# VH-VL binders against Large ribosomal subunit protein uL1m (MRPL1), part 4

Target 1, 266 residues: Large ribosomal subunit protein uL1m (MRPL1), of Saccharomyces cerevisiae (q04599)
Amino acid sequence: FFHTAKKLYADDYKPAAMSSNAPSLTKDQAKKRELKRLVQRKAEAKRPATASPLYMPVTKALRYLRAAEVGRPQSQQTINLTTLVVGERGTAPLSGSVTFPKPLRYIKIAAFTNDESKLEELREKYPNHLIGGADLVAKIKSGEISVDFDKAFATPDIVPALQSQVARILGPRGVLPSVKKGTVSDDISSLLQESLGSMPFRQRGNSISIGVGKCYFTDREILQNIISARAAFKTAVDNQKSKKPNILSKTTLSSTHGPGIVIDFA

## First folded at step 22 (VH-VL; from s20 with heavy chain S31T, light chain S30E)

Design j6
Fold by ESMFold2, look of step 23:
Structure j6 (fold): chain C 266 residues (1-266), chain A 122 residues (1-122), chain B 107 residues (1-107)
Amino acid sequence: as target 1 above (266 residues)
Amino acid sequence: QVQLQESGPGLVKPSETLSLTCAVSGYSISTGYAWSWVRQPPGEGLEWIGFIYYSGSTNYNPSLQGRVTISRDNSKNTLYLQMNSLRAEDTAVYYCARDLWFGSRYYYFDYWGEGTLVTVSS
Amino acid sequence: DIQMTQSPSSLSASVGDSVTITCQASQDIENYLNWYQQKPGKAPELLIYWASNLETGVPSRFSGSGSGTDFTFTISSLEAEDAATYYCQQYDSLPYTFGQGTKVEIE
């Protein structure tokens, strides 16, 4: 049943202490407020995008976002897509990757191996990426080479050196190769080939945000990237295999200096 | 790469139902885009028949007077066209095509099938 | 339905000539217009989108212009391989509609 009711409308504020002389919320009162907020967010997720006063067709939204960035360097101005996610507390965050028809930027990768034949193969195939063995590990440890890569892979033969010498540098950045993450393999050529050309995303709090283009991209390029992002987000939802999966809610486009504009993501 | 291939009968009789199949490879028809059927009578221009959106919703050219149904089988990655009450005017090359549709005014067909000729004759 | 009227229906010209095809919409379609080339026995191929944007791989001798209701497609220096039928197509609103086509022949 289709129902648009203002009775589901409520204050979207963070719970906070009222005043110094006000009683704090009981455990039961806090649970009731949290449930009320969830019900409101689920109802909002079901409303059509056209009900929002900030709604525009994508092509119209892009004209406004580009206009807001006039006079700024084109290489610095990204158009971002943000989708709200509604789910019960403790539901696993959505994650995945998308391969855009028009990439926004280069993804930099590091590959570690002690196998000299693999080093020569990888250097020829991937000349703009960081590829090396024990000497590279030592250079990262010493600070001669900075950690400026987005992903890293290793063959098993160099993992002990990575763990002993650079784990405290690479681990906090989330780029330490490990068997558990699937970034350690005898065949790192296949891992590199699969990982290049994709843009990762992960849910942060109640939303997923990803860049879908630069302001200088054509409308066609941005639309095709948005279609790819939508497909990737829906795949992430389907992969949850849950009776109560997350729901993709309101989606906005934005730029650095422009407003968030609601679009129809259906 | 995305590839579309039409198939179906080359000859059908008036008043019968046309059934065409479009096999799609290189992209899942339920993942994105719209998927259109377009026809071209021999020696004449092009006419858009309708599309099925990745979500499954359909839109049809009103000029075909409700004779058309577009459907799909996502597990086979296959589109179907059914056209009832065939007439001699329905003789045409029938194409399927991938259609950029997104609630936006920026549409074009970026991949086409090779087309299949359907002749309506008694 | 938005009617698209092309002119001329056919033309013949020599290699090196500049040829022009016009397309008129029955209502304002802003810049929501494509141009296609179709060779015999082949599916149409997109040349120009958004009235004036060349698709990748399309030679620079092809161009498009116009907005609103009146659109122009130009081949600046006709080549032998340009013998084909050309269609405009609006995408401002459904149903999509095409012009009736312009057959270009080399004399």
Scores: ipSAE 0.370, ipTM 0.636, lowest interface PAE 2.5, mean pLDDT 84
Fold by OpenDDE, look of step 22:
Structure j6 (fold): chain C 266 residues (1-266), chain A 122 residues (1-122), chain B 107 residues (1-107)
Amino acid sequence: as target 1 above (266 residues)
Amino acid sequence: QVQLQESGPGLVKPSETLSLTCAVSGYSISTGYAWSWVRQPPGEGLEWIGFIYYSGSTNYNPSLQGRVTISRDNSKNTLYLQMNSLRAEDTAVYYCARDLWFGSRYYYFDYWGEGTLVTVSS
Amino acid sequence: DIQMTQSPSSLSASVGDSVTITCQASQDIENYLNWYQQKPGKAPELLIYWASNLETGVPSRFSGSGSGTDFTFTISSLEAEDAATYYCQQYDSLPYTFGQGTKVEIE
């Protein structure tokens, strides 16, 4: 009895070619429309997040996003923050870096100095990183220690040794410390701290998007990262040397396979 | 690591004004979070006094009837609590704490000071 | 203001015992409830947030449950170090309010 139901849906709905004769808006009309849109976007940016039907507190949002990622590989369970940016035409895109208290990816750092007191301090603070002086340089040169670190920092005193002995090893890998790269300083501790967990961000179109955690992170860890991201985005706005700076607007939290949920980002 | 340290006069007379400070280290108070004051009378429960948000906005417990002002100095990374018209009932340990707070929602206090005892007595 | 009623005000139990504390809110606060432990002369420490989430580093013998108006805090096997006062705290709306506390003593 099951045979017959195939036939019916073939009706040729030829979509009527809506003649694209939309009258070409005069340049003035287009400008006026753009200004109106900008005003509307600015007004929307001032609305509280709680006014959105898609609003949830971050903890509740995270519960739903984690649920959406159940059964997915851990590597694909990223929590993303997306913030809309409202600005006038011709404004520079926002860019900067965020240092997360809980980084999404572990990076191995090398730190070079001939200062023994600094070495001791750094080794205590960063036990899982490569910390050393002339001896470490020699070991890298000899191949005893492989270059498996992602970034390297140095104090000025050891830079000549790095340049003379290991530049050919570290240079091609892009990890050679240099003043130009900002990886050389007397305050090497601060450099390491700033570098660990640092994530670059850049405005693309009308939004900034950045990973703020993994689904296996704690709520606290993700919240701390979101707070850091907010601070960094605000700093980027404040650093704009414009009379009309960009405005941060609606912010959403999403996961790799989960929906976008509006959160309070004020 | 974030650290909070309260300081105050220890003893205040009735009807006088209490002034407390909370020195914060390890994090800039203007960067993020909310920063709360909480008090606890000896042998009693906890009472939230109010907070200052990282942007500078404040919120106070209505039970304190406008007697409280929370302020900050970003250059010193220090919080302040002022409470007017002190009574014996205001005798308490006063804590400053950092709050996980986003605009409309609080989550929890993640860092606390050790607290400072304030006794209101003639 | 949301009133938080905590019960009991005090209890005594032996090491290894299960301890249960309840907290009732005067209105529906969903899951916006925290549990704190306070030892004598110390600031409160967070144990449970959002009614049932264990804070990082907190032993698994501590747990929380409930939603709406009725919440429960449990220590499954009491240890000597658990002698403290425990507080529930709502953060559904301002002002934040605490329960009156439960003093847990070890026999």
Scores: ipSAE 0.722, ipTM 0.899, lowest interface PAE 0.9, mean pLDDT 91

## First folded at step 23 (VH-VL; from j6 with heavy chain Y108W)

Design g3
Fold by ESMFold2, last read:
Structure g3 (fold): chain C 266 residues (1-266), chain A 122 residues (1-122), chain B 107 residues (1-107)
Amino acid sequence: as target 1 above (266 residues)
Amino acid sequence: QVQLQESGPGLVKPSETLSLTCAVSGYSISTGYAWSWVRQPPGEGLEWIGFIYYSGSTNYNPSLQGRVTISRDNSKNTLYLQMNSLRAEDTAVYYCARDLWFGSRYYWFDYWGEGTLVTVSS
Amino acid sequence: DIQMTQSPSSLSASVGDSVTITCQASQDIENYLNWYQQKPGKAPELLIYWASNLETGVPSRFSGSGSGTDFTFTISSLEAEDAATYYCQQYDSLPYTFGQGTKVEIE
């Protein structure tokens, strides 16, 4: 009894707008049916995951999911986590970010500053990333250094040089630091730390889905990532400051080609 | 990196109350995991005392229930163990450990403190 | 409580020997069994979880097998650094319980 996370959640969601078109002689019946469905969904959200026949401990679930991906390319072997969200109409969708202990992809970044003390600190802390000042800007302009980074950050003191010398190189790639994008700050150390391993999420319909690892990740790495995702989802709920906040419901673990397996997210 | 460090008195008298502290760094004790106390009498095996879950819920070894209380201070990121009515057999090295307890299932202890010896003697 | 019985309580072996430790649970615990290594003066370290899964960074000479009530732990070629006490630990249900330990010494 396995399901893909996409199929499971698509079957469970019904737009409330369909109920609003009922004839006047059935309007009370339509409102009572909608309320009954909401009450049922809230009750289901509170039901222990262990009561589901599809429930497994995470380590057991991972054995089945990895088996389903045997013979597939490594880039296709993603383990996904999907959590149903129950909320009243008009409640804002949940969003936020997760910093995973084991990132799914190591993102290469560039940091630009004219502050030589900051350069020395950052180069020691981030030896596998591009860190430099005016000399790095000039090397990118000349083509000595290729643009192989996914994100870039800058202190305000070097932004004019970036705009004048490399904007036509970095801008089209979407990696030019700018104040509007939040990639320019006097404290680029905090931006770098947050960005490494950060994974954004946003509620789509009645669920949140996020990759939590690859099949070749160890059980420890995936479990630790799942715990981090839980913390981030609960923070997103807390940040809504709603009188009737969204409720995190059934959580399913799946792989690209494998089934959906219910896990206990509490 | 997550680090745990136990501290407390090395010598305590019988019938008194033991108070141990576990300082945690590198992870917030209220964000995730469970946080266990485990003890080991000198030259003997390991005994699980209990844990406090990230939510604040506690669970204790029934063999020690009624004598032990596990608590925390989230602002100091610190765990506490209180054990009353101490006896000579409570002499042990006491460890705190991060307990990878998730949902309804335990998996393993992934970080341990260095341990602190507590001797119960007149 | 689930009782865990290890055998032997101690053993001596030479570098290069194969060493086997057994662990028996008082009831069926499926694969909810860990193996820990504890060196003198140190906290225990996880070697094997889920009865047979090797933890990251643990040498391949360590292995585990078994399910249900009977479990084995093997060091295929003993090294001097493997001198330690080894514990099985069940996690099928609370309270967590450990075997009494097996002390492995180098001759």
Scores: ipSAE 0.488, ipTM 0.778, lowest interface PAE 2.5, mean pLDDT 84
Fold by ESMFold2, look of step 23:
Structure g3 (fold): chain C 266 residues (1-266), chain A 122 residues (1-122), chain B 107 residues (1-107)
Amino acid sequence: as target 1 above (266 residues)
Amino acid sequence: QVQLQESGPGLVKPSETLSLTCAVSGYSISTGYAWSWVRQPPGEGLEWIGFIYYSGSTNYNPSLQGRVTISRDNSKNTLYLQMNSLRAEDTAVYYCARDLWFGSRYYWFDYWGEGTLVTVSS
Amino acid sequence: DIQMTQSPSSLSASVGDSVTITCQASQDIENYLNWYQQKPGKAPELLIYWASNLETGVPSRFSGSGSGTDFTFTISSLEAEDAATYYCQQYDSLPYTFGQGTKVEIE
């Protein structure tokens, strides 16, 4: 009962090993069997999730998953989403990032600009983050303000000051804004919004897994995050440019100690 | 913030065709959710007309299915409602709404437009 | 189609009163019921989902209960800002259907 639905679901999908007593397959026979298995997996991927005996609507699934985490530190209990991926050998793994309306992780951000109107706007929207201009750059240079942020963004007008005064401090930590990294823009409000909710994902084996919320998130927050994950996964499929792209198959919600529950991800 | 704004004619003749638009901002209508039209006759309750899913698939209230078409223009992020063969009983405030439809389960409407009154009268 | 019947169609009550609205479904809808508040000239706003769950930011004086076919919505201590029309809405199956509404007036 300690195994999550993500592990169980992925392990159940693995093809059976051939028997040591079976006659050896020719290259043509092995190719035909692999093609038949692929066709069958693609057909299974098209079946509706509601046909599964493990299916529940998301809000019902969340009640069971939250109940399974009772008696544990709630801040450490993550609701995870796992989607099986069906594809031919040689097809590149799916990867990308998703921006969640409700982020799972708190990250500390710094935003640098000489534009006073942008400073006022950003301070109102992001009171728990470092926002400033030349004065902030000077305080970081002097050591008065510690470098405790995970990402930083800048408008172009302050980049020379960042390069000349704090590049040797911020550069080694990987938090120096640069055009090459996409962390310099005239519209840093958009960059901050995307970055605060962004979660990377990459296909591992035959599945993609991503956290979509904490048990203490509201149902609305988790549902909206799941919809964002679906959009990101579909975009990753569209971006493959493959003649035979990967297909998203069964999707399961789980928690750290709860069961895997099939949801309709279409 | 997601915002929806309906627009269209205020007065329409019986037997004509109603054409409404809904401008959406703050979210791409082809990225997720369903996008519903709902109407409310003056002093009466609400009636769901139908939706267009983010994928482009549509679903209509069976009581209205023969008269209604819902479509969109993704490049303008705009929804459209067309309703044929109008009658006086079609007089209502028409809303567009973001429908938290996910997979095979519907949940609620989380954003609504301001509504636009359409009067069907000779 | 699932018919939703609300009672009463209107009521008047004083600030501080407890008010109760009922909603009856024509068939079993489990807990797939929402409650909306609509103020004059405005679109409806979600208060309660899944029969009893408060939406984020909704005051705790609002509550919902029930399952199956019989549902209750309660405002435990009426405030002046609660003057509005309230609708139940089932989402067990398409087409979505709403109750006819209950108008709550402050006396």
Scores: ipSAE 0.526, ipTM 0.793, lowest interface PAE 2.2, mean pLDDT 85
Fold by ESMFold2, fold request of step 25:
Structure g3 (fold): chain C 266 residues (1-266), chain A 122 residues (1-122), chain B 107 residues (1-107)
Amino acid sequence: as target 1 above (266 residues)
Amino acid sequence: QVQLQESGPGLVKPSETLSLTCAVSGYSISTGYAWSWVRQPPGEGLEWIGFIYYSGSTNYNPSLQGRVTISRDNSKNTLYLQMNSLRAEDTAVYYCARDLWFGSRYYWFDYWGEGTLVTVSS
Amino acid sequence: DIQMTQSPSSLSASVGDSVTITCQASQDIENYLNWYQQKPGKAPELLIYWASNLETGVPSRFSGSGSGTDFTFTISSLEAEDAATYYCQQYDSLPYTFGQGTKVEIE
């Protein structure tokens, strides 16, 4: 196995160079070495994180990572989580998405519906966003409410009013809800939840990396996001529908300029 | 948002078995966190009873001498506490709480139920 | 089990006073200590975690310090709504254990 890894306080692994004195491996010998390495990596994945000298509880790790980012703009102070993945060669890479309780990026959204029960639900759940029906459409048309949102969603029942009254305002800004763009649905709550805080991930090589917060997030916010990431990674493993699924191995928490710190991801 | 609500009998006789339920809404009990039971005798301090982790693993306060069992029904999103061989000193307000237990380390309880008073008396 | 001993058991103070509560662990627990406030008829609320970190939304008049076995909780300027019972709680190891509580009354 060739392995290139980010620095995690351990030396980079490089495959041994073959010398003129080294015997060539038969096909059976190469196969047995690959299997031995896989078994060893699976065993390493099962060892407790607390056995690592680089291990810290998350709150302790965050103290060091935040200190390493002192003097940087808050928007650039991202805390990242990286999980190693162990699996047989040719196994499909893990992928999926996670919805964080505290999103890394704030976007302002508008949601339009004529359904009064949906309005009540959405206003309670999303008090910091524009939620409304025909009244909101009229306020945008008149200029009483400015178009300062990044995305907009609608139920089908209000689309005619949007198209007739505010398409000339919202269309040029690219925020007019449409079926083609996937911003119109009877289940607008699902669209909002997915758009707010959803973060896709895909395995790259032997690892999955995802941002889980900014240094200015509270310890609670980071911990809750990490728990959500763990749930999403485990769901991706379960979705493989394999008798020999990938195994989630060592997990580290890092920042742009801080060290990689081993955390217990179990 | 996440809410926890305990329910069960208010009065139970000594030597009987206490059965409490905790209905959880706003989060799936099998997705993450640990889920603890904590009790507080009237006018006294708090005692941790045990938890069930999101994975199904349990851990109990050894002071309860194997009298307790914590279980769950994931389809109902409900936690259960069974405590047998009740004594008068088991009279307490019983809370369920979401336990921000991650990996090998606890951090705090972030959501609590309202608590239910259980009186153990003849 | 790690035993947690709070002192005093109760205190009475006036609005504006500085109040200090101590907590002693029976063994070294590093900084794995929380402080909770409990008002009558309510569940406890977390004020401080990791010995000194204020939880989100907790007023800055509350503070904690200490490490190892000796910990201190301070209310720098007591307010009427601070009348409550305060508990320390260790989380270094299971079982979680709490101090016996300190009842703070306003004169």
Scores: ipSAE 0.467, ipTM 0.763, lowest interface PAE 2.5, mean pLDDT 85

